# VHH binders against o67189, part 31

Target 1, 350 residues: o67189
Amino acid sequence: METTIFQFQKTFFTKPPKERVFVLHGEEQYLIRTFLSKLKEKYGENYTVLWGDEISEEEFYTALSETSIFGGSKEKAVVIYNFGDFLKKLGRKKKEKERLIKVLRNVKSNYVFIVYDAKLQKQELSSEPLKSVASFGGIVVANRLSKERIKQLVLKKFKEKGINVENDALEYLLQLTGYNLMELKLEVEKLIDYASEKKILTLDEVKRVAFSVSENVNVFEFVDLLLLKDYEKALKVLDSLISFGIHPLQIMKILSSYALKLYTLKRLEEKGEDLNKAMESVGIKNNFLKMKFKSYLKANSKEDLKNLILSLQRIDAFSKLYFQDTVQLLRDFLTSRLEREVVKNTSHGG
Below, E stands for the ipSAE of ESMFold2; O stands for the ipSAE of OpenDDE; V2 stands for 0.75 times the mean of E and O plus 0.25 times the DockQ between their complexes.

## First folded at step 14 (VHH; framework vhh_7uia_1)

Design v5 (at its last look DockQ between E and O 0.64; V2 from the best seeds 0.64)
Fold by ESMFold2, look of step 14:
Structure v5 (fold): chain B 350 residues (1-350), chain A 120 residues (1-120)
Amino acid sequence: as target 1 above (350 residues)
Amino acid sequence: QLQLVETGGGLVKPGGSLRLSCVVSGFTFSSYEMAWVRQAPGKELEWVSDISRSGDYTYYEDSVKGRFTISTDNAKNTLYLQMSSLKPEDTAVYYCARDDLWEGTPFDYWGQGTQVTVSS
C-alpha cells in the first residue's frame, strides 16, 4: 500500500492498520520527525530506535522478537534508521535477504518503521526488500511543503516575538537553509535570541549569526556548549544534530577525547607543569584551541572531568551491551546536569 | 477529551456560498493554531487554510485565496470557513484540524468532516 504521511497519521492513531511494517521517506523530513514524535508519545518505553550502522544482524532480529519466554509481550514501535547500512552488512546473498524479508513479513504484534532520510526513487522502491515491504506492509511518503507556506510560517514566528525581519534577510535565511524546517527552527531560535532586545533583523545580521556549518562543526559546537556548562543550549543543539542524522558515535568520540585531554591537563597542572607546554603535549598547539581549552579548564574542576568521563563510559557501555538508546542516554545526562545547575541557583528555605 | 465537530456542508451550485463551522471542546481553543483541510474524491488530503493562535494572521493555499475566509470566535470555541465563488473543483470532504507545524504537532487532531458538493 502507498499513502501520504498526513493521510497515514490521520488513520494510524485512530484505527491502526493490519499491516505492521512501513517505509517512511520523502522530501519533507520534518513531517517524518513529527510523526515519529507522536509515535514515541503513544508507545513510551515501548518505542525502540535501532541504528542500522550500529546493530548486528542477530541484534536486529532479536529486537524484532514477537515473544517473551518470561511473560506477556507488549506491542512495540520499532524505528529503524540507516537501514541501508544494515543492508550493506547483510550483503547480497539470496538466503540472507530472504531471511530478512521473512522476518519482516512475520511481524504480527509490533509496528516496524523503516525511516529514510530522503525521497526514494521508483527504482529504489522496486528493489528488495522494499518491494516486498510495499506488498505486505506500506510505503508512506512525506511530500515537500510549499516554499510559500514555509516562508509564512517562519515570518509568523518572528512576528510573534515582535521582531521585524527585512524581506531580503528573510529570503536569505530561507535560501541558506534550503527551506528545511528542521534547520530553520534552529536558526530562527538563534536569531530570535540575538534580536530579542533590538526587535529588528537585517540581512547583514542574518549573515553574521545564521548557521551554515557542516556536520562536524555542529558536533564541535555541541561539545563547546557542554564543556562550558550551557546545558540548555547543548540540549537544543543535540536535538538538531540527531534530526540531521549525525551519528552518535561521532559525538561520543569527540566529547570523550576532549574530556580526557582536559583531565590530563589538570594532572599536569597539579604537577606544576607550564600550561602552554602541557597543552602542546596533548596535541593542542593552535592558539584558538588553546584559548578554548583554557576556558574549558576554568569551567571544569578535576572532579567534574572525572565524573564526565565516567558518565561517558557508562553511556557507551549501556549503548553497546544492553542496546540502550545512545541519544536518550545523552539527553538524560544533560537533563540531569541542567537540573543540578538550576538547584544550585535557587534558594531553598525551610 | 478532545472533540472537533464540523457542520455547514451541503450541495451548492457553482458560484454559490457556504459557511463551515467547527466547534471545539477539550482544549483551550486560543492556545492552538487551527486549520481547514479537504479531500476531494480519489485525491489526497490538501491543506486549505490556517489561522494563528491569536486569530490575527490567516494563510490560504493559492486556489482559494480571495474566495475563502478563515476566522474564529473564541467565546464559542468555534472555527469558521466562509466559502464564496464556489467551483466544482472545491467538491470535497472538509476537515477541521488542530495544526501547529512549528511546535511539531501538525494535524494532531481531526474532526469527522463535512461534505461540500458543488455541481449544477
Scores: ipSAE 0.538, ipTM 0.826, lowest interface PAE 1.6, mean pLDDT 83
Fold by OpenDDE, look of step 14:
Structure v5 (fold): chain B 350 residues (1-350), chain A 120 residues (1-120)
Amino acid sequence: as target 1 above (350 residues)
Amino acid sequence: QLQLVETGGGLVKPGGSLRLSCVVSGFTFSSYEMAWVRQAPGKELEWVSDISRSGDYTYYEDSVKGRFTISTDNAKNTLYLQMSSLKPEDTAVYYCARDDLWEGTPFDYWGQGTQVTVSS
């Protein structure tokens, strides 16, 4: 029997369940992320994330077996992403699946959360190992919120900011985002920022500001912060992204793309080309995005961008060649940049 | 130490009225959005109504619009749901909840619930 994410959340944080292994899936991934965020807050350092596509079988079992045999170890929350990929690695051998099931069944001291980024099909839930997990653990589903609920949520947010949105504009926004809360939230925040001086948002304005739907909406926030050299906040957002199950490679991909475009634009600008035309030539057509990129260009010198690109390439190389943790490499990168900025500011203020 | 306690439920005839109360302790209404949710037997949790932090804005599920009114008394740390023109379909356990969906904390705290039964 499936439990809804809200019911599960209530029970989990008020009366800890006896079950130790849970599968989280559903159409509304935002709710899963919010739950996981709360979980992370509760467990702090005892919150562990495993990537099924990156971990070995041995590492996986080790992570799950870390049982406080001696009662003194703090309960851990283990979150597993890309579990399907892990299963693929195990192959079709029945013995391996049985071993996995046995290990999961024997989890006693820790909570294990297997997170899927989509709603699982009945067939998937009825297949091993999820079938077995359902028997000794729990299946949690995050169902979509009503369109009306989402609409009202958006309206409420605008109203709180003193912004009136035309009905057609609102409808457009909702449709554009497909009522995806993560995307919608991002777009609404953009619009709020845009409307800082305007109390009315029209359809035309929404069209100008709104972006195409991307699955990695939060990644853009990270990229934005990084490119604007707010490294402290970028670090925080990075941690959130990882906690939310965003794969580091996705982050790297977007960041690299932006960096390369910016570098190209910088070069074109130096050659005396029109910046607007240049932006269009690199695929930046949206006016809002153009504004952002202009900000990035102002914030970064050609040398800065070059160094960024090189750093990203190094991170990629180290990840692929030496199997280093991409997230840690990104953290190190950001920390290094942050330290440099602090030194610069102290040298100019004294 | 956060606590939500719902009261006011009961048996009522169709067309009748009830007023639910939710006393909150451990936090202030001004800091969080508050909501009423309900769960009928064998059905999923359903959002009914919410009120903004300021109390200035109220929102309702379509099925209860015009019949239910959500309100707060900050001095009493109490959330209310005035229900009128009750229908059998309104039969459910009603919960008050702290709900900041936009801020990433939807329904993070609930009360024990109060049973509302609408029957002839």
Scores: ipSAE 0.742, ipTM 0.886, lowest interface PAE 0.6, mean pLDDT 87
ESMFold2 (binder alone), look of step 14: mean pLDDT 79; pTM 0.791

## First folded at step 15 (VHH; framework vhh_7uia_1)

Design y1 (at its last look DockQ between E and O 0.84; V2 from the best seeds 0.69)
Fold by OpenDDE, look of step 15:
Structure y1 (fold): chain B 350 residues (1-350), chain A 120 residues (1-120)
Amino acid sequence: as target 1 above (350 residues)
Amino acid sequence: QLQLVETGGGLVKPGGSLRLSCVVSGFTFSSYEMSWVRQAPGKELEWVSDISRSGDYTYYEDSVKGRFTISTDNAKNTLYLQMSSLKPEDTAVYYCARDDLWEGTPFDYWGQGTQVTVSS
């Protein structure tokens, strides 16, 4: 039987279920992410994320195995993303699917959450291995919230900040984001920041500030912090993003793109080119984004940007060639930068 | 331990009124958004109303606008839902819930619910 995410959440955190394997899917991914965030908070170090497109079969089974190398049988929460990609890797061999099902069925101590980034079709749910999972585990669905509910949420947030949004502006924002809560949250926060002391947001202002909504989770906050060299906060945000199920490679992709654009802009600036024109040439057309990029350029030297690019390339290489944990590599990178900044500040203050 | 306890449900005729109460323990209203939700038999959970942390702003689903009023008594740590002009369609179990959806904790706590039945 399919359970809604809210019902599941209530039950899971009050009376832990006997079932150990759950499939999370639905149209409202935000709700799944919020649940996972809470899960992470509960389990802390015992919260593990697996990426089906990155993990080998052997590693996958090892991760699901209850064998604690460290002797302490602590209950773990294992979250699996891109499970479909993993299944593709396993191929069409019946034996492999059976093995997978057996492994999942034998999970006793740990909780396993298979997370899909969309609503599964009936055919998918009725196919192996999900069909079997449904029999010994649970299927959880995050249904779409009403448009009215989402609209009211946005209005509440603006009102709490003392901002009045024109009706047309609000409607535009809602339509632009497709009522995606994750995107709305990001855009609303940007608008709040933009408004600052302004008490009214107009349609024109919203059009100027709002980003084009992509299907991709917005990791711009992380990138913003990193590029502004707030590494401490960047680390915190990184953890949050991962908790929300953001793929590390997505983060890397966006960050790399920004870094490359910035480096290009620095070079063009050195050549005496107009910065506004230069920004447009690299695809930065939004005035708000232009403003951000100007800030990034001020915060980073050409050398800084070059080093950033090299570091990102290194992370990518280590991830792809040596199968190192991309998240850990990013953490290490940020930590290293943070340490350098601290040393610089101590040397100048003495 | 966080607890929410709903009361005030019952059987009422169409056009009648009921007042639901939700007593909260273990946390303070001013720190959280509070909501009323309802679930009719065989139907999905439906958001009914919410009130801001400050209590200054109230919101309602379209079907209950003008008929329902959400309020709080902070001194009593109690959430209320005044229902008027009740309709058979309002028949459901009503739940009080802590709801900070924007902050990433939607309906993280809710009570056992109280049954509201509107019937002639």
Scores: ipSAE 0.664, ipTM 0.842, lowest interface PAE 0.7, mean pLDDT 86
Fold by ESMFold2, look of step 15:
Structure y1 (fold): chain B 350 residues (1-350), chain A 120 residues (1-120)
Amino acid sequence: as target 1 above (350 residues)
Amino acid sequence: QLQLVETGGGLVKPGGSLRLSCVVSGFTFSSYEMSWVRQAPGKELEWVSDISRSGDYTYYEDSVKGRFTISTDNAKNTLYLQMSSLKPEDTAVYYCARDDLWEGTPFDYWGQGTQVTVSS
């Protein structure tokens, strides 16, 4: 079966297909992410993520074979990232690929979604094991949305707030972000907040406020919530990031980088350094980002930041030394912080 | 019970006109973004037009601009697409959709569609 992601979404969530194994790929990764988010809402605790670069061959095959014992025979949705890395572990042996194909063909009780972070070439789709998956399962493609559709969507968001955006400012923003909806959503929301009373956005203002960030824009939302101590929302965003295929190590790297920068800024303030100059010395030059870091500094003491850094180092060490699940360690950390906040609130009353 | 029901399709000659209707039930129409989309045989789903929640602003794909008009009647929970100057390239199944790409729920619901055929 070959289909587009929107047709597959409509069919899957109204009358699920008989096929059980699907490959998701394409240039519009945002659409794959939104599909997987809806899938996670449907399956809840029966939604499982596997990382092909992190799990053993035995764990992989066991996960594909199992059904939910706690819910009787309830089906699960198994989402597999980094499948190419798993294939590297199998090597180039034809017999191992044949075994993998037989396991995938034998999936009867669950749905399996093999997720790629790019559009696959025709040659890749014609190679095993994906050639066989196309036969007994399905190939789902998320093709690029038109630039005109994305432009009109952005314009609509500004117009909903009564904000007039100059044409060259709008075009600059679209080019800066490469028409990437995840980056655009972040930058447009910042620009709306910036222009909330003046109602006009010029090219110069967009250049000052907006910036291109690498592929992990939603990781910065998670980091923002954590550093502002909104641990409940941070937990929800963390789960969303993982379901969208953001690697846990990348989350750890960004959070650790922010924590170290903030700790350094505290030390520089103690030495009498001007805060704006100090921020530039740790690579924070954009005015919007400077504003966010000022908020983080207000919300966190030097001791808070030291303890955060130590906690992150412990999580990293336990992940590597004891092969424990980095995502679960992050969840446990956030849950512990949320529980501490509840205790603090009850110590002052109701 | 949530439903989107498209009507008003049919066979029409080039240069002709049709009005499509989409009656919505099971949710408050003005609380969600709504779109018209279409799918020609063997082609992908294509965005045609959308309208703001307030109904005050309309947006169109370039190939239909000036020929199609989107509108709403909030009292009747109904979305409309007035099509004029129809071309054979407009032949497709037309769907109305609850579609909020920005909020991460693109084409959350869309109905069975209505066929529009433009031929001599």
Scores: ipSAE 0.605, ipTM 0.834, lowest interface PAE 1.3, mean pLDDT 83
ESMFold2 (binder alone), look of step 15: mean pLDDT 78; pTM 0.788

Design y2 (at its last look DockQ between E and O 0.43; V2 from the best seeds 0.55)
Fold by OpenDDE, look of step 15:
Structure y2 (fold): chain B 350 residues (1-350), chain A 120 residues (1-120)
Amino acid sequence: as target 1 above (350 residues)
Amino acid sequence: QLQLVETGGGLVKPGGSLRLSCVVSGFTFSDYEMSWVRQAPGKELEWVSDISRSGDWTYYEDSVKGRFTISTDNAKNTLYLQMSSLKPEDTAVYYCARDDLWEGTPFDYWGQGTQVTVSS
C-alpha cells in the first residue's frame, strides 16, 4: 500500500519507521524535494546522496553497508537518484538483481530513499527489484496538488508582497508553468523582483518576464548568484539544489553554457558589436534574460569568465576522469573564490 | 516541543455548525502559515483552508467557501475553523497544521486531529 508523502513525512519524523528502504515517486516532485530537504537538515553529515548513473556497483554496495570505517554506528540517510540507470548497469542478470535485493533487504541501521523524478507506473512497481522493495520497505507517493491550491499559493505570495496580479496574468503564469510548483516559485520570485515598485502586474508584463518552463529552473538561481559573485549564497543554494535532487552534471551544464555565452559576449563587446544583437546571436532573446546577462557582464571581466570556464572544465575533467565528487569540486571552487574575495576586500580596506 | 492540539469536533446534523480550535505550542503563528486539512475515511488528505502569517489573508477550498471561516487568536496561540451549513460530505478528521509550502515546509507539524461527523 502506497503512503502519501505528507503522511509519510509525519510518521517518519515523529515515529521512525521500522522499514529502512523507501521508494519516493510521484507527480509532485516539489513535495519530494521538500521532504528531502528536511531529511538533510535532520541528518546533516550523515546525509548521503548516490547517483545511480555515476556510481559503481561496488561503491553502491559499500555505501549501503552499515560498516562505518570510522567505527561510529551513526544512522545515515542514503538518497539514491537515477536508480533506473543503476539497474540498467546491472543488466538483466538475475543474480545481480538478487544481490541488490538482498543488500536492500539487509539494511538495518540506515535509511535508504530511492527517489524517482516521475510517477512510477504500475508495471514498474510490480517489477523487480521494486516489487521486492515494496514488500520489505515502503512506497511513498507525492500526488499532485490541486490546481486551486497552487493558484492560491501563488496569489498569496504576490499579496504578501503587496502585488496585485491581474487574473489573466495569473492564469497565464499557471498555464505557462503547467502548475509546476517549482517552476512557479521561480517565476513568481522573478516577477516579484520585477515588480519591486509596482503594485500591479499585467498580462503583458508577465509575458515579458516569464521564461519558458525548464526542468532546471532552480539551477538558474545558483548560476545567477555565482555569476554575480555572491559565493556565500551560491554555496547555500548549491546545497539546496543537491538536496532537491538536482544532478550536479545538470548544474555544470547550465553553468558552462552561461559562462561560454558570457565569454563570447565579452569578446564581441570588445570588438565593438552591439550587445543586444550579440546576445541574440548567442540565443538570448528574452528581455529579462538580457538584463541578467548584462548584469553578469558587468560583474565579470573577460579574465574572470575565462578563469571560470577553465575551472569548470577542470571540474568536468576531474569528475569524468577521476570520478571525483562533482558537488565537492563545485563547493571547493566556490570556497576558493570566496576566500579570494575576502582577501581582496581586506587588502583594499586597509 | 512543537505541539498542535485540535478540539471542537463532534456529531452535528446537516446544516449545523461547529467551531474547531487548534492550540499551538512551541512556535508563533506570525512566523508560519497555518492550515486546516481534513481526511475522510478512505480518502486522501484534503486541504481545507489556510491563513497568512499576518492573518490578513484567508484562503479556502472551493467546496467550503462561504461556509467555513479560518481565524487566529495570537494572544491565545489558537487557530480556529468556524464551520457552518455543514454537509455530510464534510465528515472527516480535521487536522490543524503548520503549513508553509512555499517555503518548503508543507505540513511539517500537525495535530492528532478531531473527528467531525455530519449525519442526520
Scores: ipSAE 0.625, ipTM 0.819, lowest interface PAE 0.7, mean pLDDT 86
Fold by ESMFold2, look of step 15:
Structure y2 (fold): chain B 350 residues (1-350), chain A 120 residues (1-120)
Amino acid sequence: as target 1 above (350 residues)
Amino acid sequence: QLQLVETGGGLVKPGGSLRLSCVVSGFTFSDYEMSWVRQAPGKELEWVSDISRSGDWTYYEDSVKGRFTISTDNAKNTLYLQMSSLKPEDTAVYYCARDDLWEGTPFDYWGQGTQVTVSS
């Protein structure tokens, strides 16, 4: 059996299925959380959580046991996190895998929910024990919610409080949080409190108030500063990124992607392509990003972008071929660019 | 006992109109956010329209915007979906639901659905 989480929720809470073991996975983890919250409400003290990385094999099988001192009683919901870690403890021992599948197949009076924190690939779902679970139980997928749905939910919350949010401010907030509903709920509540008297939110105000734990936001700030040629601030942000443990290859990936897109846009402009359509062709559809890319295009010539791409290729090659520190190579690059800008500003003549 | 009962579906020619009704019992629906959702054969569930508890905010999926209207009658505890200019792509089972994704209760309760078929 395979189904989507909303269809499963509808049937499970009205006429529970005869199958007893389910795998929950998907890109939209918020929907898994809301399903489990409703499950916990239904089962109360009979809602049990197991952590596959923390329990022994015997503790796991004991928790699934249906034996009672005084006889059978209430149906339980057993929720298993980190099941992959539990499978690693079993290793490749055929007898133990067969025992696991047998135990799961024979769950009769409880429900067992195996919860994954990501969307599983076809290979993972076709491997034991999940292949067997798909046969005698079910696979439930939580697909990603549309960005438009999330945007409209955020707009509704501001409107309920009488707060007018400028379009660029809204788009910045959505991108800052990666359309993550849990982060959005926190930031929207802060912004509502902030704007409780004014009833208006501008981009600058959202930038001052909103914060995200997303590592990508800090990398985008670095890329923004570099592309707008604020090398002094870019160096400071780079140091912060490294101190927070952001991997330098993530920085290189995002910066290289932006540089290549910008170079492509310059080429499309030379061909007479409409800039907004060209941006969409390279995957830039968000209005805030379009605004930022227009600023980057104004600040950088085609030659600037070509030289940036070549510099990034050199940094990547030296990191890999000579095992040199990528962070130091980036710092040297920025320092060199800062020195060139100082020379231009003090002696531009001829 | 909470119950949502959809009625008003049927067979309609393209360009026609239908009004779906959802009679709610077991709660006062103006205390909750309500949605119309649909599922066409072989397709995933699709939000059609939402209405806030105050009635001041409505949402429409782009393909139905301008053709469908969500409304309520609080005295009858009833939610409506007025559908006009119907197209074959609107063929689906339509459900009403108590649905508040923001507060963590998406599709908390929904009905058994009513079939809408648009064909020549």
Scores: ipSAE 0.552, ipTM 0.821, lowest interface PAE 1.6, mean pLDDT 83
ESMFold2 (binder alone), look of step 15: mean pLDDT 78; pTM 0.790

Design y3 (at its last look DockQ between E and O 0.47; V2 from the best seeds 0.59)
Fold by OpenDDE, look of step 15:
Structure y3 (fold): chain B 350 residues (1-350), chain A 120 residues (1-120)
Amino acid sequence: as target 1 above (350 residues)
Amino acid sequence: QLQLVETGGGLVKPGGSLRLSCVVSGFTFSKYEMSWVRQAPGKELEWVSDISRSGDYTYYEDSVKGRFTISTDNAKNTLYLQMSSLKPEDTAVYYCARDDLWEGTPFDYWGQGTQVTVSS
């Protein structure tokens, strides 16, 4: 029997369950992410994320092992993303699946959360190894919230900020985002920032400010901070993104794309091309995004952008060739940049 | 320690009224959105009503609109649910919850609940 995410959350944090392995899936991924965020907060350093497409079988089993290499048997929360990819990696060998099931069944001290980024089909849930997991663990589902509730949430947020939104504007926003709470949150915050004062937001204004919907909308905040050289805050946001289940490679992809576009724009500027036309040529058509990119260009020299691209390429290489932790590499990158900025500021202040 | 304590439940006839209270301790609920949710036997949790941080805005499930009223007393740090024109379908355990979905903490704290039974 499936448990709803809210019921599960309530129980998990008040009366820890005896079961140790849980599958999280559903249409409303935002709820899963919020749960995981809370989980991370609770477990801190004992919160571990595994990426099924990146880890080897041995690494996977080691991570689930009850034996801590570092002494003290602290309870851990292990979150597994892209489990399907891991299963594909294991192949169709019955023995491998059995091993996996055995390992999962024998988890006693740690909590394991297998997270799917979509609602699983009945067939998937009835297939091994999930069928077995359902027998000794739990299946948690995040059902979609009603459109009305989501609409009300958005309206409430605007009202709290003293902003009135026209009905057609609101509907447009809701449709644009497909009632995705993560996307809505991002777009609403942008609109609030745009409004700055108590006013009425019109349909035209919303159209001008709102972005095209992306599954990785939260990554843009990170990218924004990074490109504006707020590395401290970028680090915090990075952690949040990871906690929300954003794959590091997705972050890298978006960041690389932005960096390359910016570098291209910088070169075009040097050649004397019109910046607005140049931006459109690289696919930046939204006025809000144009404004952001202008800010990025102002904040970064051509050399900065080149160095950024090179750094990203290195991270990618280390991740793919040497199987290093992409998140850690990103952290290291940000930390290094932060340190450089501090040194620069101390040398000029003095 | 954060605590929510619901009271005011009971047995009532159809068409009757009840007032539920939720006393909050350990935090100031005016900083959070507060919600009433209910769970009927064998059914899933159902959202009933929300009140904004400021208390200025209230929202209701369609099935309870016009019959239920959510409110707060900041001085008492208490959330209320005035229920009128009660129906058998309203029979459930009612919970107050801290609910800040927008901020990423939906229903992060719950009370123990209070039983509401509507029966002839």
Scores: ipSAE 0.678, ipTM 0.850, lowest interface PAE 0.7, mean pLDDT 87
Fold by ESMFold2, look of step 15:
Structure y3 (fold): chain B 350 residues (1-350), chain A 120 residues (1-120)
Amino acid sequence: as target 1 above (350 residues)
Amino acid sequence: QLQLVETGGGLVKPGGSLRLSCVVSGFTFSKYEMSWVRQAPGKELEWVSDISRSGDYTYYEDSVKGRFTISTDNAKNTLYLQMSSLKPEDTAVYYCARDDLWEGTPFDYWGQGTQVTVSS
C-alpha cells in the first residue's frame, strides 16, 4: 500500500487499516512531525521510540515482539528513527535481512512506524526490506505543500496581527527559507514581534531580521564545509552568504576563530591532553559542537591548520592594505584548494 | 463525537452553481481554522479554501478565486462553500476539514465528503 500522509492520517485515526508496519518519508518533514505528535497524543504511555543507531539487533526484535506482562497485552505505537543505521549494523547477509522481514511481517499487537528524515528514491523503496514492507504494510509519503498554499498561510499570519507586509518582502522571505514551514514559522513569529508596534514590514526590515537569524547558521555551514574540505559546496555557500548580505569580515572572523581553536587543540592533543577537556578549555562546551570539532580535527593535520591560518592572515592583509575584494580573495583560496583536490582524484598510468 | 458532515453536492451543468454545507458537531467551530479540500478522480487532495478562526479572512486557491466563496455561521457550527461558474475540472469529492497547519494540527479531522460532478 502506498499513500499520502494526509490520506493516511484520515484513515489511521478513524478506521485504521489492517496493516501494522508503515514507512514515513518525504520532503515535508513538518507533516511527519505533526502526524507523530497526533500519534503520541493517542497512545500516551504506549508511544515508544527506538533509535536504530543506538539499539542492538536483539533489543530491536524484542521491542517489536514485546507484550506487556503487568495486566495483559496493550497495543503500542513503536516509532523507529535512524532505521538506515540499524540496517548498516545488520549488514548485507541475506539470512539476517530475511529474519528482519519476517519479524516485520509478523507484527500483530503493535503499530510500527519507520521514520525517514528525507524523501526516499524509487530505488530505495524497491530494495529490501522496504519492498516487502510496501507489500504487507504501507509506504506513506509527505509531499511538499504547494508554494501558493504556504504563501497564503504566511500572509494570513501577518494579517491576523494587523501587519502589512510588502509583496517583495514576503517573496524574499519565502525564497530565503525555501518555503520550508519549520523555518518559516520561526522567522514569521520573530518578524511579527519585530513589527508589533509599526504594523508594517518592508523588504529592508525582512533582510535585517532574517539576516540576523540565518547569518550565523549559514556562516557556520560555510566554515563546516571548508574545514571538511568540501570546497565545491563551500564556494556555493559563500556565494549565497554574499547574496544575502553577510559581511565578509564576519566570515573571516568566524573561520579564523575556528582555525585557531583547532590548531590549539592539535597542540594539546600532541601533548597528551584529554580531548574533551581541551575543547572545554577553548570554549567548546556544547556536545554538538564538540562532535563537529572532532570531525574537523580528523580532517585536518596541524600543518593544514597552520597553512589555513597563514592564508587567512594573507587575505586579511591584502584586503586592508590593497583594498582588494575579500570575497574574491576567499574564492581564489577555495578555487586553489579545489584544483588541488581535482589533481588528487586523477589516475596515473591507467 | 467529532463529526463533520458535508452536504449539497450533486450533478450540475457547466456554468451552474452549488452551495456546500458542512455541519460540525463535537467541538466549537469558531475556535478552529476550517478548510475546504477536494479530490478529483485519480488526483491527490487539493486545498480549495481557508477561513480564519474569526471568519474575517478568507483565502482561495487560484483556480477557484472569484468563483467560490467560503463562509461560516458560528451559531449553527456550519461552514459553507458557495460555488459558481462551475467547470468540469471542479468535479471532485469535496471535504470540509478542521485544519490548523501553522499550529501543528493540519487536516486534523475531515468528513466523508460530498460528490460534485460537473458534466454537460
Scores: ipSAE 0.585, ipTM 0.820, lowest interface PAE 1.4, mean pLDDT 83
ESMFold2 (binder alone), look of step 15: mean pLDDT 78; pTM 0.782

